# VHH binders against Galectin-4 (LGALS4): the designs that were tried, part 1

No score or structure here was measured in a lab: all are predicted.

Target 1, 332 residues: Galectin-4 (LGALS4), of Bos taurus (Bovine) (q3t0d6)
Amino acid sequence: MAFVPAPGYQPTYNPTLPYHNPIPGGLRVGMSVYIQGVASEHMKRFFVNFEVGQGQGADVAFHFNPRFDGWDKVVLNSKQNGSWGQEERKMSMPFRKGAAFELVFMVMTEHFKVVVNGTPFHEFKHRIPLQMVTHLHVDGDLMLQSINFIGGQPPSNQMPMPAQAYPMPMSAQAYPSPGQYYQQQSRLPTMEGPPAFNPPVPFNGRLQGGLIVRRTIIIKGYIPPTAKSFVINFKVGSSGDVALHINPRMTEGAVVRNSFLNGSWGSEERKVSYNPFGPGQFFDLSVRCGADRFKVYANGKHLFDFSHRLSAFQRVDLVEIHGDVTLSYVQI
Structure headers, positions and changes below count from the first letter of each chain, unless a header shows other numbers; Kabat numbers aren't used for antibody chains.
ipSAE, averaged over its two directions, is called F for ESMFold2-Fast, E for ESMFold2 and O for OpenDDE. V2 adds 0.75 times the mean of E and O to 0.25 times the DockQ between the complexes of E and O.
[cut] marks letters that were taken out.
Atom coordinates printed by the task and the answers are left out, and those that the model quotes come from them; centres of patches stay.

## First folded at step 5 (VHH; from b2 with D50E T59Y G100S D107E Y109A Y112I)

Design d2
Fold by ESMFold2, look of step 5:
Structure d2 (fold): chain B 332 residues (1-332), chain A 123 residues (1-123)
Amino acid sequence: as target 1 above (332 residues)
Amino acid sequence: QVQLQESGGGLVQPGGSLRLSCAASGFTFSNYWMSWVRQAPGKGLEVVSEISGSGGDTYYADSVKGRFTISRDNAKNTLYLQMNSLKPEDTAVYYCATESYSYGDWEYAFDIRGPGTQVTVSS
C-alpha cells in the first residue's frame, strides 16, 4: 500500500532542486519545517527562502544562507520591494561539507527558531507578517532527502460532534456514533498525541487511548557513526508485553523485528528490501497500526509489515526508544 | 548599481600608518556587512576585516589583529580601515567589498568591490 500521510504531517521525499513549492495551508504559528539532506562535499552555499509569492522579485520573509565562500558563516536577511534588509550573520557554521543534516525552522509568534542537527542555532524576528508567506524555496549545494511541514492549527479533528448539529435521544448514548458522519471521515491516517521535539534517549511515550487502527507514530532520528544498535518497543506497560520490537543493528546491517509476549520472544523477522538505518544517516520512520498488521515506512518508502501477534493490540500504551540513536521528533 | 570607491593608499615606511576610506552608494549602506579584502602581488584575495551594518561587530584576520581597526560612518556611507604598525607583508591592493546576494550564482564572494587602492610598505 502506498504511503498516505495523516493530516498535519505533509512530507515530500527526495525532492529535486530547485525546490520551489507552496507551503501547504500557508505558514502559521506552531508549524515546523523539517529539512533533511546532505551538504555537498564541495559546498559553497545553499539557501532556504520563505517567500511571498513565487514570481520574479517576490519578497523574501526569511533568507537562510550558509556560506563557505569567504569566512564560514550563515547569512540571514529579508528582501522587500527588491531591497535587502538589515543583514544578520552568525559567524559559526553548523553544517559540514559532505555530511547529512537536519535543519528545522520552527514558526513562533515573534520569530523563526532555527535548529540544526538538534542544536538551537538562531532566532530570526519576523519582518514581514508570517501569514503573507506562501512558498518555500530551497536551492544550492545540497542534496535534499525530505522536506516536511509539521503542525500548526489544523482543520477540525475527525469525529467532532457539535451539540447544535445533532439531536440526542432521551435514552442517552455514551457515544454519538454510529451515524452516517463517521464512516468516511475515519478512513484517513491519524496522529493523536502531542509531538516531542528533540526528546532524550531513553524515550518513553504514553499512547493515550492505546493503539487503535489507523494510529500513526512518527519517529525522526539520527544514527551516530559509531552506533551499534537501538530499539523501538510498542509495549503494554502493565504487563511488559512487547507487541512490536524493532531493533536496527548497525554492526550486522539488519533490522530485526520480534514480539515479547507472556515472558518469551517470538520468531525473529529480518527481511527488508532496504536498510535506512546506516551510520551517519537521518531517518523518518512511520509506524501505522492497521487492523491486521503494523505497516512501517522509512523515508516515505515501505520497509516492512508486522502481523499482529498480540490480538488485543489496543492494550499497547507505551512507546519505548533506547540505544544508539538521537531523536529529533517523536509524535505518538 | 552598487558603487564602491577606495582611497587613502600610498607608500609608507615599515611601522607607519595609513587610513583607508571607501565611499559607498547605490544601496542602503547601513544594512550590509562590509569587508576589506586585499590582494598581494601573485596571491589570491585575503579577507582582512569585516564589520556589521550597525558597526557593533568587527572581525579581523589573524595577520592584522591588534594593528588594524575597521570602522564605518553610516551617516556618510563610508567604510574605514585604520592600519597601524605596517609591515612589508601588508603590501597589497586593498578593496572595499560586500558579498553578493545573487540567486543561483553562489560560487563567489566579494565580487562586489571597488577598483582598489594600492598600499606599499617599504624602506
Scores: ipSAE 0.470, ipTM 0.824, lowest interface PAE 2.5, mean pLDDT 85
Fold by OpenDDE, look of step 5:
Structure d2 (fold): chain B 332 residues (1-332), chain A 123 residues (1-123)
Amino acid sequence: as target 1 above (332 residues)
Amino acid sequence: QVQLQESGGGLVQPGGSLRLSCAASGFTFSNYWMSWVRQAPGKGLEVVSEISGSGGDTYYADSVKGRFTISRDNAKNTLYLQMNSLKPEDTAVYYCATESYSYGDWEYAFDIRGPGTQVTVSS
């Protein structure tokens, strides 16, 4: 079954370089752009550009550029009308050659907040109106695992303030109006809970309204290199029943699934075609509740199904995460 | 066209001082971090010092820290390097440098440089 992203969750998995694609719906305050990748072992440079339009002459609202070319640094800048702005530098390098990373750009009212591997790195003040940004461009000495656009309240029907006609160059192919994209997404069950960014572990999230069919839970995280195991439980808070227990065990290279009902563990399920939970790796987990089973996807690929063992799965009202995992994003 | 021109090099005794200057043109000088880099005979390029566009941030190689001072005059589009307590190990061609933005294969840091000025520290 094809992975269907949850509304407001638009991942692209294993994109090829260069990545130069439109930002779905444009940049909005509250949006986060998650880039997971691996820096090349022989990395010299890579960049992430938030661009105004497409083309060599496109303005760059935000240029994020790690450099390993003698003096390790991250360069931050903008380009307007063909001219680069005042360059900012961070002389600390949060990336490691050959290592996996998670780079997050949080679109704030006044700036981009950059987070690398869960640690705030820099704030870059907006130099170009964020509403003008249309494309994300990534290239360089890295391998991309995923790019994900998260968040951004659908524009409330606030009347489009007349976009001051910045002369868009003519060749802007009519990207379907953000309105049509949002209308189709509006029919998908809204992820009901607020997203949690970098929540501490153990994590206890309440599923308001309980687990319903088509509800999707998203968990993004990092497996520390020394990790042994961690647990994700879909739990009935009142009884302690666990409808779905997911237990990646790094020491065993296993993904164990089970249930704990009426005080007893059920039969373990272990069969998987691949294991996304390797030490030192980032993962993107989507748990979708179906009518008769859970469907679990990792990094955009189907991982396993788990048939409902708790018939009244709607009683599930808690998601618990504990163990050797670092969480970057949880949406319940 | 971006142009950088170094001056102020020369022969100096150990413990002596020199002041290097770099005249910049062809770009918005104040927008760019500027660097002094040096190349000693048989060695690669070494970053000596860097300064932010505003001049508010400065960095020095450990080998020159406490002895060299980088500064800039944005009104004059000029970069300076005050070198005190010079050592024979400081003998090199000194370049005023900045970095361009590229979107492809990156060959080398400080790809925008002047012709350099020779600094020789010898007794």
Scores: ipSAE 0.606, ipTM 0.861, lowest interface PAE 0.9, mean pLDDT 89

## First folded at step 6 (VHH; from d2 with W33Y Y108S)

Design e2
Fold by OpenDDE, look of step 6:
Structure e2 (fold): chain B 332 residues (1-332), chain A 123 residues (1-123)
Amino acid sequence: as target 1 above (332 residues)
Amino acid sequence: QVQLQESGGGLVQPGGSLRLSCAASGFTFSNYYMSWVRQAPGKGLEVVSEISGSGGDTYYADSVKGRFTISRDNAKNTLYLQMNSLKPEDTAVYYCATESYSYGDWESAFDIRGPGTQVTVSS
C-alpha cells in the first residue's frame, strides 16, 4: 500500500537538486519546514531560500547559506527588489562535511527560528511578510533525504473544476495523477495532538481520545552512532498492556515487534524487508491504526504491519519512547 | 557594478604604521560584512580582519590582534585598516574584500576584491 501522509504532514522523500517547489498552502505561523540531508564531503556551499514566487530575481524572504569555502560561516539575509538586505553572519558552523543533518525552520510570529540537529541556531526576523512566501528553494553541495512541511493548511478542496472529459482514447495507462493522492489525503483525520518539537527521551505522550481507526502517529528522530536500542510502546496506561511494542536493536540489526498483554509477552515478529534504523541516521516513522492492524511506514516506505492483538486497541492512550534515540518531532 | 579600490600601502620600517583605505561603490555598503585579506608571496589568502555592516562586530586574526584596527565609514562607503607595530611578516598585498551571493563558480571566499595595495615592511 502506498504511503499516504496525514493531513498537515507533507513529506517529499529524496528530492533532487535543485529543489524549487511551492510551499503547500504558503507559509503561516506555526508551520515548520524540516530538511534532512547529507552535507557533501567536499561541500563548499549550499542554501535554503524562502522565496516570493518562482521567477528569476524573485524576492527572498529568508536566505540561509552555510559556506565552507575557507572562511566557514553561515550567512543569513533577504533580497528585495534585486537588492540584498542587511547581512547577518554566524561564525559557528553547525554542519559537518559528509554528515547527516536535520535543519528545521520554524515559522514564528516575528521571526524564523532555525534549529540544526536539535539545537537552536538562529532567529531571523521577518523582513518580508511571511504570507508572501510561496516557494522553497534548496541547492548546493548536499544530498537531500527529505523535505517536510508540517502544520500547513490542507489544500483547500478546490472543487475540481469539472475537467471537461475530452474523450482521450482508452489506452494510456493513467499514471495516477498527483491529484488522486490529494483526494485520499482528504479522507484521513487530522492529527489531533499538538506537535512536540525536540522532546526529551524518555517521552510519554498521551493519546487523547485513544487510538481510533485511521489515526496517524508521527515520530521523527535520530539514531546516535553509539545507539544500542530504543523502544516505542503503544500502551494502555491503566493496565500496562502494550498493544504494539517496536524495538529497533542496532546491535542485532533487527526491528522487533511484540505485544505485552495480561502480564505476558506475545510472539515476536522480526521480519522486515529493510531496516531504516541505522546508526547515524534520521528516520521518519508513521504509525497508522487500521481496523485490524497497525501499518507502519518509515521514510515513506512500508516497513511492517502488525495485526491487532489487543482487540480493544481503542484503550491505548499512551505512547512511550525510551532508549537510545533523539527525537526531533512527535505528533500523537 | 561592484567596485573596491584599496589605497594607503607602501614601504615602512619595522615598528612603523600604515593606514589602508578602501573605497566601495556599486552596492549598499552598509549591508555587507567587509574584510581585509592579505596574500604574502607564495602563500594563500589570509583573513586579517572583518567588520559587520553596522561596524558593531569585528574580527581579527591572532597574528594582528592588538596591532590592527578595522573600521568603516558607511556615509563615505569607505573601509579602513589601521596597522600599527608592523612586522616583516605583515608584508603582503592587502585586499579589501566581500562576498557575493551568486551561486556558481565559488572557488574561494572573498570573490569580490579590489586590485590590492602592496604593504612592505623592511628595514
Scores: ipSAE 0.721, ipTM 0.897, lowest interface PAE 0.7, mean pLDDT 91
Fold by ESMFold2, look of step 7:
Structure e2 (fold): chain B 332 residues (1-332), chain A 123 residues (1-123)
Amino acid sequence: as target 1 above (332 residues)
Amino acid sequence: QVQLQESGGGLVQPGGSLRLSCAASGFTFSNYYMSWVRQAPGKGLEVVSEISGSGGDTYYADSVKGRFTISRDNAKNTLYLQMNSLKPEDTAVYYCATESYSYGDWESAFDIRGPGTQVTVSS
């Protein structure tokens, strides 16, 4: 079954190069662009451009360009009216030929903040108003694993919109809280908690509203080369029941699933069609609550289902992550 | 078109000094990092030194640190390399260079460079 993106989590998996597409809803403060990929074994250069339009000669608000030709460095610039501006360089190279990486551009009010493999790298001041940026362009000596635009949801208070034209008709009894209204009107998966960027491990997150049908939890992380195992638990905090225990075991090459109900472990499940938890690799995990089972996707591909063993799965209100894993993003 | 023209090379005894110059035209010189690169006989290109557009940041290969000084005069669109305490190993063609923003192959390191000036350090 194909992966269905959730609002605020819009991944593109395994895009071909060149990647040259609109930024959904345009560039906004609070948005982050997550790029996961592998630097070519023979890398000379790649670039990421934040562009004003898509045409030939389009202005480039931010050009990010690691180079292995000459001294290793990252070149940073802008392009306006066909002319490159003041060149900035970092003589530190955060990418390694042949290695997987996670590259994050955080859009701040006065600059882009660039983070590579969880480490702040550079701040590039806006030279072109960020609101003019419409497209992301990526090309060069890399393989793209995913591109994802996270956060910066367009607020209604920035756009002129009549109240009668915007709210869809609803019965008075059916109205949820204002923060949940528009998500429940679509077939998109729901995500209700605030996103956590680079949260520490152990992680504990509360599921406001519990585990409802179509509720989706997103976990992006990195498997250290020496990792032995890690755990993701979907728990009832008050009882300690674990509705779904996900335990990737790198030393065994297994992805173990189970439940812990009324003080007892259930039957262990191990079958997967592939194992995305390799040493030195980044992963993107989506856990969706269905009516009769959890549906779990890794890197955009279905990984496993897990039938509900806790019939009252709505009581699940806690996500716990611990062990040999580094987290880059968690949305619950 | 971008034009780079080196001068100031020649024959020098070990321990001597030379000053290389590079005249630049056809681009906004002060916006770009500039480099001196060299090619010794039978060798590939080696980056000797780089300088930021403003001149505020300078970088040197280990083999030349403490002996060579890169500088620029943005009012005259000119790049310089002061070469002191020269060694026979410094014998090479020296190029004034900058890098293009072109994506693709890099078969020519430092895509934009002048014709070069010969420096020969010999007794």
Scores: ipSAE 0.514, ipTM 0.842, lowest interface PAE 2.2, mean pLDDT 85

## First folded at step 7 (VHH; from e2 with T98K)

Design f2
Fold by ESMFold2, look of step 7:
Parts: structure tokens; sequence; C-alpha cells
Structure f2 (fold): chain B 332 residues (1-332), chain A 123 residues (1-123)
């Protein structure tokens, strides 16, 4: 049925505008806010506000406002008691009208660090104590693909950004009743490996404890316009066996899946109802190990299942990613 | 209440000079970038120049670089535009503005509060 996200990863897919919602657990050092969207082809402005409270006239701890309706620039400010503070401007414009983007706000001890399309853009020093921030508000000339709140959960690891999520022990978990699916924090899918922010490709991540039932791997990335293909492998490092090989092929428009067991490829699987791996597109991939199959969602929608062909799938201890892809976030 | 009052325009011959002033009140002037924008007859608004709140950073449209100088006096809440080597294409109504924090298609990007001051460059 419904996609069940792992704890410490709080996605909202295809939110409508205006987006004006509480930040889960409040704003904390180590939290990152990932916003994927498309700037309108006729864009004039959009904004992202980190707000104190829910009401009209709420203070704005950080106002981030790309503008195309004068000279192109990004305006940055705060608002307290109805009055805007000292205006900052960046005359470099990291957004392009009509283009997909990934905008990341990393909450650090002394400032917000803003990253656009994987490139550091600006650091905005806190003017209002970050602990006062309760809401995220996004509106303007854009389409939102996703908003994700990552990390920063109490007690937090207060390392500099990127934020690191706390490890969670493996436990016997079951899906909640249907009436509880939307409140899925804490008890069901587990992500226990360290997060990797903007890791290089090729990527190799070790799965401590192996691939267990309910373990979920999150991969956020970008398909360069010239990309031909890339690969995600779930491997047994000692034997070289690949329990699941995911090979998006942009030149063919296909998402090829297979296994490589005992030196041989198995039968290819290619059926998908939706292909999220287009040129110039960002993707958000969730790969969950079930008892009988991998369950894979992209951008919040079911993409495919892949029945286990390696019966000892718990021996899988390596996630390998290589090829024509840029990674923004990997959580094992 | 935000108030902006432009002055200093007039009729001038090509090659001449004018100094525009803008008196500001009703907001913390030094917090904002301030702009001069102009509207030539039958044309849309053009941003001519911008200056940071401190006055430390200045920006100019290519059409006026080297001829116009923006400045501000934060103690007097006044914005200035020194216009030298004026050309007929500089003929316009000049407005003092801060940019709006509004969004959407129905809101103006330019927070123009004054009546503007007419600059006419003609022989």
Amino acid sequence: as target 1 above (332 residues)
Amino acid sequence: QVQLQESGGGLVQPGGSLRLSCAASGFTFSNYYMSWVRQAPGKGLEVVSEISGSGGDTYYADSVKGRFTISRDNAKNTLYLQMNSLKPEDTAVYYCAKESYSYGDWESAFDIRGPGTQVTVSS
C-alpha cells in the first residue's frame, strides 16, 4: 500500500503551494532541509521562510528569496516584530528559470548553510535563536517535487554540516495498522548506517550487520543531461555476488534489474510503471529489504519489486553506486 | 508609513548634469538596499542603480556606468543619484525605491512610494 519512510527521513512528495507546515520536532543543529523543485519558466520570485510560530505576522528567522523581477539576485533577511532586518544580497543566481533544482538548508551552530544543486551558495548567520523556529513556509513561482527533513533528532550529533543521523538498533518491526501509516516515525523501517552528504561517485558504503528485513537504503541523486547509465549494486563483498543490480539506462529509457550470483547474471527484469531517471532530473530512491523481495519507491511512488534470488540476502554488506549520476545524499 | 520623495529633476541639455535626491522615512533606511528606477516615455521600468544599506556596494545598469553615481547619507535618510554626461535616452521619470518583499503575479517588484522626478534631456 502506502510507502513507509524510515525514521530520521521525513519526506513530503509533491506538496502543494503554499507549503506552510510545522518542522517535525522543531529546528535543531544537524538538521538539513532538502527542497527539490522546478523553477517556473516565467519565474519572478519564490521564497523559503524559517518562521517562528504559525500565524500571520510571525517572525522570520531566515528569508531566502531568489528574484528575477529586477536584476537577478537572491535576497536574504530576517523579520522581527513586523520589521525586516539588515538586507543581504547575493548577485550570483544559482537557479535557472524552467530548470529542476535541489536546494538544501543545513542547520549549523552559527548559521544556515545553503547549498544549491550541490554547490555551496551562502552562509546566513543566525539572528533569531534557531530553537525558536517552528515552521517552514515555501511559496512563489515554482513547482515543489519534495521537501525532506533529515537528521537533527534529539539527542543530536552536533557536528558541522552535513548532519549525521543517530544509529537505531534493529528490532522486530511490523507495519502499523492502516490508520497509523501517516504517523510512521520511530518504530518501523530502519536506517542505521552513517549518512553521506554529497558523496563522490563511485560510492561504496558498508552495511554493518548486513541487509536485514526492514532495512531501508535512501539514495538522492541527479541525472546529468548527458548521462547514459548508472548502477546501484547490493553486494556480498567477500564473494562478489550481487543480490540486486539496478541499472537505469537513460539512452534506452529503461530501468534494468538483475542479480549476479555464482559468476552468472540471472534473468533481466525491466517492467516499470514510471521512470524517474530522466535527463536533468533529481530523484529520491528508497530501497527496502522485505522478507520476500526488495521494495523500491522513487519520488514517493512504487517503482518495482525484486524477489530475492540470493536466499542468504543477509550476507549483503556493500552498496556500490557508479556511473553517470551525481549523489546528494545516501543513507544506509 | 513608508514615504519616499524624489526631487532634483528638470530640463537639461545633452552633456549636462543633474543630482537627484530622495528623502526617506517610515522605515529603517540603513537596513535596505535602495534603488533608482526609471520609466522612459512608453517604456517599462528599468533599474538604473542600486546601493547597499551601508553604502559600501554599488551597482549600475550598463547604460549608465561611468556617468551616474549612486550614494546615500544614512544620517539624513537620503538617497542620491549624480547624473553626468546626460543623453537624450536618459529622459525618464526617476523613482527612488526599495524592492518589495511581496510575491506573486499581482504584486509589483518595485516598492515605489513617491511621485518620481522628471528628467528631460533635450536640446
Scores: ipSAE 0.474, ipTM 0.824, lowest interface PAE 2.4, mean pLDDT 85
Fold by OpenDDE, look of step 7:
Structure f2 (fold): chain B 332 residues (1-332), chain A 123 residues (1-123)
Amino acid sequence: as target 1 above (332 residues)
Amino acid sequence: QVQLQESGGGLVQPGGSLRLSCAASGFTFSNYYMSWVRQAPGKGLEVVSEISGSGGDTYYADSVKGRFTISRDNAKNTLYLQMNSLKPEDTAVYYCAKESYSYGDWESAFDIRGPGTQVTVSS
């Protein structure tokens, strides 16, 4: 089954360079742009531009530009009407040649907050209204693993009021009736909880409302090079039952799954077609609760299913993460 | 209490065969992956082979692939390792190991192992 992202989570995996695409829904306060990639071993420069419109002459609201040209620095600037603004420089280089990185741009009311590998790096004040930003442009000496746009739309619990069907004239191709769109939306996975950014490990998150069908939990993180193992538990707090235990073991190259019910472990499951949990790697994990099973995707690719062993999986109200992992983003 | 006890080790000539056994008790044997791990003199622990609870999935280290066969009898709570075409490099203490989950850092790949059985391959 193809990975379908939850509303408000729009990942692109393995994009080619140059990446020059529109920002879905535009740039909004509360949005975070996650860029995972690998700096080239012979990296000289790369850049991330938040751009106004399309074209070579487009204004650049925010230019983020690591440079390895002998004076390792990160240059930050804007471009308006063909002229660069006041350059800001960071003489600390948070990127390493040949190393994986996670770059996060958090769109705040007054600035971009830049986080690199989980560490705050810089705040860049808005010089151009963020609402004018339409495109993300990435290019240079790097490989892209993923670009994710997260947040920006409040979960519209507002049932779109049935737009009064103004009788559009006959010739307009039947836009799927708002009802069909709504029905399709109802089939999409939901993210119910607020996001946690760079939460400490161990992580203990409460699933408000419990685990329901279509609920999707997103976990983004980094596996340290020296990591041995870490654990993700979907747990019933009151009983201690674990409906789903996920245990990547780096030493074994295994992804172990199990349940802990009524004081005993069940049968282990280990079979996977690939292992996304490599030392020194970033991962994007999506856990979706189905009617009869968990569906787990890593980096947009199906990883495994886990049949519900706890029939009352709705009792699950805790997500626990512990062990050798650094978390960048958790949404439960 | 979880208990594991290995047997079947000994001295064998190169090219010879041994069959190791591990008696397990104190847990639902069929629910757990079981492994054979060995430790050669001056070396760390090496996973030799692993088998799923049902026995449907097996894993072998490259060093033993094609020569060793892991199996289990869940009715007898016993794990086996058939070792054929033994080499001097196979000389080690062999341990039966059960994996478990812990909330801590995995200091070891296995939470419980037996006392081990010595396998010596020498001319």
Scores: ipSAE 0.000, ipTM 0.250, lowest interface PAE 12.3, mean pLDDT 87

## First folded at step 9 (VHH; from e2 with T98V)

Design i4
Fold by OpenDDE, look of step 10:
Structure i4 (fold): chain B 332 residues (1-332), chain A 123 residues (1-123)
Amino acid sequence: as target 1 above (332 residues)
Amino acid sequence: QVQLQESGGGLVQPGGSLRLSCAASGFTFSNYYMSWVRQAPGKGLEVVSEISGSGGDTYYADSVKGRFTISRDNAKNTLYLQMNSLKPEDTAVYYCAVESYSYGDWESAFDIRGPGTQVTVSS
């Protein structure tokens, strides 16, 4: 079965550079843009631009530009009408050559909050209305693993102010209006729980309403290079039963799945076609509850199915994560 | 078009002083960090000093720290480098530079620079 992202979760895996694509639904307050990648060993520069429109000369609402040439720094700026604004610089470099990184842009009311590898880095005040931003542009001396747009559900009550139609010249073939994509997304059950950003481990999240069919749990994280193992449990809090136990074991190169029911472990499952849980790697895990099984995807690829062993899987009300993992995003 | 023009270089004895100036035009000077970079014979470009658009933040290479002072007059669109206690190893062509913004075409960091001014420190 093809990976279907959860509503409000729009990942692109292994995008090629340059990445220059529309931001789904535009920028909205509450949206987070996750960029996972690897800085080149011989990195000089890379940049992330939030751009107004597409094309050479587009205004840049936010230019984020790590530079390793000269002195290590991160340059932050905007561009309007062909002119750069007041340049901001951070003389600290949160990126390392040859190292994996997670860069998160959180769209706040008044600023972009930049988080690098789970650590707040900078707040960049909006200089251009965030509603005008339409494209994300990434290029430079890096390799991209994923770009993910998370969140940004329009508040129920704010009628989309009609985007003042800049008169696009007539001839551009009707790319289906971003509005039609939004209408289809509105019918998808909203991920019921609030997202947790960089939650500490151990993580204990309550599934409000229990585990229901079609519910998708998203877990994004990083496996430290020294990691041995970590655990994800879908648990019945009252009984301690574990409907689904996921245990990546880095020492074994295994992804162990099991259940713990009525005080006993079931049959262990280990077969996977690939292992997404390598030391020093980021992972994006989607766990979908089906009628008869869990469907688990990693980085947009099917990882495994796990048949329900707990018939009353709806009793599952807890997701616990513990062990050698750093969490970047959890939505239950 | 961005234009940068350095002046103030010359021959000086060790321990001497020079003041370099750079006249800037063709861009909003105060929006940009400005840099002094130098190139000694047979060596690559070296960043000597940088100053923020407002002039509030200054940075120096370790080799010149305590001896050089970068400043700017935004009203005059002019960058300065006061060089004191000059050493023979400071001999280089000095450039006023603006770091380029890269949009797909990755330019060298300091391609936007003036023609340079020669500083020679010799007994």
Scores: ipSAE 0.509, ipTM 0.823, lowest interface PAE 1.5, mean pLDDT 90
Fold by ESMFold2, look of step 9:
Order: structure tokens, then sequence, then C-alpha cells
Structure i4 (fold): chain B 332 residues (1-332), chain A 123 residues (1-123)
């Protein structure tokens, strides 16, 4: 059972190299591109290109190129009509051979903002209008774990979706259509809260209107190498009840789930088929509220279900995150 | 297309000075960081110095810092290396180079370089 993301959160997990694909809906202000990967132990170079088209010799709006085959540096440039523009370099190297990384390109009105492992790295002013960018191209001495296009995109998906006899793609018509109706009634998860970018820990987010069926909370973060544990609580603010307590414990290698109702902890649940919360690793977590249970996915794979113990789960109106974790993105 | 031509090498006594020049053509010179790279007898390539396209930022290997000065004249498409207080260990072929944007089974990131100029430091 493959993970199905909510609109506005468009991941690809475990892509092969070279990655050379359209940017869903084209590049726009407010979009971020999240790349998780591992630099090769034998790395010489890799690059990320924001390209105008896919053809041989396509213009490159932004070339991002860490290099270890001279002095360590990151080279940044553009390419128009076969010619490279004014070269920018950063003589600091935020990548380490063999290490996991998170690389984020935030598309802003005047520039790309590049963040590596949660630390701002560089701002690259647009030389080619960002609206001309159509493709992301990643290749070189790395392993890709995920590529995520986040934000900037309206709820409708511009990419083709599996077609059934009665549904139509949302983008197939210029006016309201059965495709719009079908998408709203599908099993697709929904999100309604504003996103938080690099929010501080402890984090507290209000669920306006409480927890409803199909509501999905997205949490992307990083486990520091020295981390002992962290906590995610789905909480009733007025009573202090915790409908779902998720407690990754790095010291024990466990992912503990429980409830805290009427002043008492319930029975712990610990069974998982894999543990995505390792020291020095990045994760993305999707928590979907079902009618009978929470459904939780990590890095695009099902991690666990947790049956509702608080029958009035719609009273849950607070998401609390604390402990040994750094957050890169939270969508409530 | 890209053409790089070094000059100014020669035989010099320890403690002496030389000034290397590199004429560049076939590309927009001021867009690129430029490098001086050297190869001593029996050794691999060593990056000696780099300079930004504008000339505003300069970088040096520890072995030459304080003795060598990289500069460029973008109006003349020329790269320079002033080498002072020369030591026998500086004996090498010196290449003017631009780092390649291409990647593959090449010999070096500095395959885009001139034929080099010999610098020999000997008494």
Amino acid sequence: as target 1 above (332 residues)
Amino acid sequence: QVQLQESGGGLVQPGGSLRLSCAASGFTFSNYYMSWVRQAPGKGLEVVSEISGSGGDTYYADSVKGRFTISRDNAKNTLYLQMNSLKPEDTAVYYCAVESYSYGDWESAFDIRGPGTQVTVSS
C-alpha cells in the first residue's frame, strides 16, 4: 500500500540517478524543493539544475554544484544559450562524504535561498525568469533518498493521475468538472493548517476545528547524533488528554506509542517493521486521522496504525513536539 | 575554442622572483574563477592559487601563501602569478586553468589548461 500525499506535498522516494523530471506545475514563488540524500564516500561532484526544458543543451536557471575534485567548494551559476554566466563560489563545504544531508531550495521572488542541513548557505539571484523553469535535474556522486516539492502549488495536481471511467483529471477542463468532485470524495488525505518552516522546538500548533477524518499532519525533521528521545503529542488542550503520543527513543532503538487519558497512561505499543529515527538521519512523517485509527507513514512507507482510544478524537486541537529533534517543516 | 597560453617561466636562483602570465581566449574570461596549477617532477597536480572572476577574492595553497600573488586583468584577458622568495620545492610546470563544468572519466577537473610553463629553482 503506497503512501498517497495530500495536495501541495509532492514527494518522490528512492529515485534513481539521473533524476530528470518535470517540476509539478512549474516553478513558482513560495515553492520549496527538499532533497534528502547521502553523499558518496568517493564523491567528486554532484549537481542540482533548475532547467528550462529537458532537451540537450537546455538553459540552466540555477546550477548548484558541490565539488571535492580540487579545493572543496560549491560552484553556483546559470547557463544561457550554451554559455555559462558569472560564476559564484562558496569556499565552505556543507556536505561530507558518506553523510546524509537535507538540501532545500526555497524559491523566493528575487532569488533561490539554499539551506543545507537546516543552515542557510547561499542566496542565488534569478538570472532567468523563474517561471521559465520546467525541470529538476540531479546527478553525480550521491544517493537520492527523496525529492519533495512543497508549497507554491495550488491544491490541483497538474500531473496525470490514474484515470477511471468516471473521473477526469482536475486540469482537464477550464470550468468545474466531475474531476473536482471525484478528488474531493477520494481517499486522498487533506491538510488545512498553515505550514511552519524550520519552527523551533518545542513546537505547539493549533488544529483549528479539531482533528477530523482524513486530516493529515506532516512533520519533517532531523535526529541529532546525540539525541536520546523526542515526543509528538496529539492533545486535547483543555483537558491535557493525549490521544496519540509518539515517542521515538534513540537510546533504546524503539518507537513507543501510547495515550494519556484522564491522568493515566494506557498500554504501550512498540511494534514497527522498521525504525526511521536514527541518529544523524532526516525523516518525514505523515500522520493521517482515520475514522477508526491513526495511520502513520515515515519516509513514504507505512510505519504503524494506532487505534483511537479517545473516542471523541475530534476534540484533539493541539500538536505538541518536543525533545531531541530539529524540525524543518510542519504542516498541520 | 578555449585557449590558454602560459609564459614567463625559466631558471631562477633560490630566493628569486618570476612573474607568470596566461593569455586567455575563446570564452568570457571575467565570468570564471581562474587557477594556477602546478606539477612537480614525479608528482600529481597541485592547485596553487585561485582568483574570482572579478579579481576580488583570492586563495592560496599553504605552501605558497605570503610568497605568491595571483591577479588578473579582465580588459586584457590575462591571468598573472607573481612568485617571490622562490624555493627549490616550487620547481614545476605551471598551468593556467579553468575548472571544468563537465564530469566523467577525465584525468582531472583541470583538464582545461594551457600547455604550461616550466619554472626551475636551482642554484
Scores: ipSAE 0.633, ipTM 0.898, lowest interface PAE 1.4, mean pLDDT 86

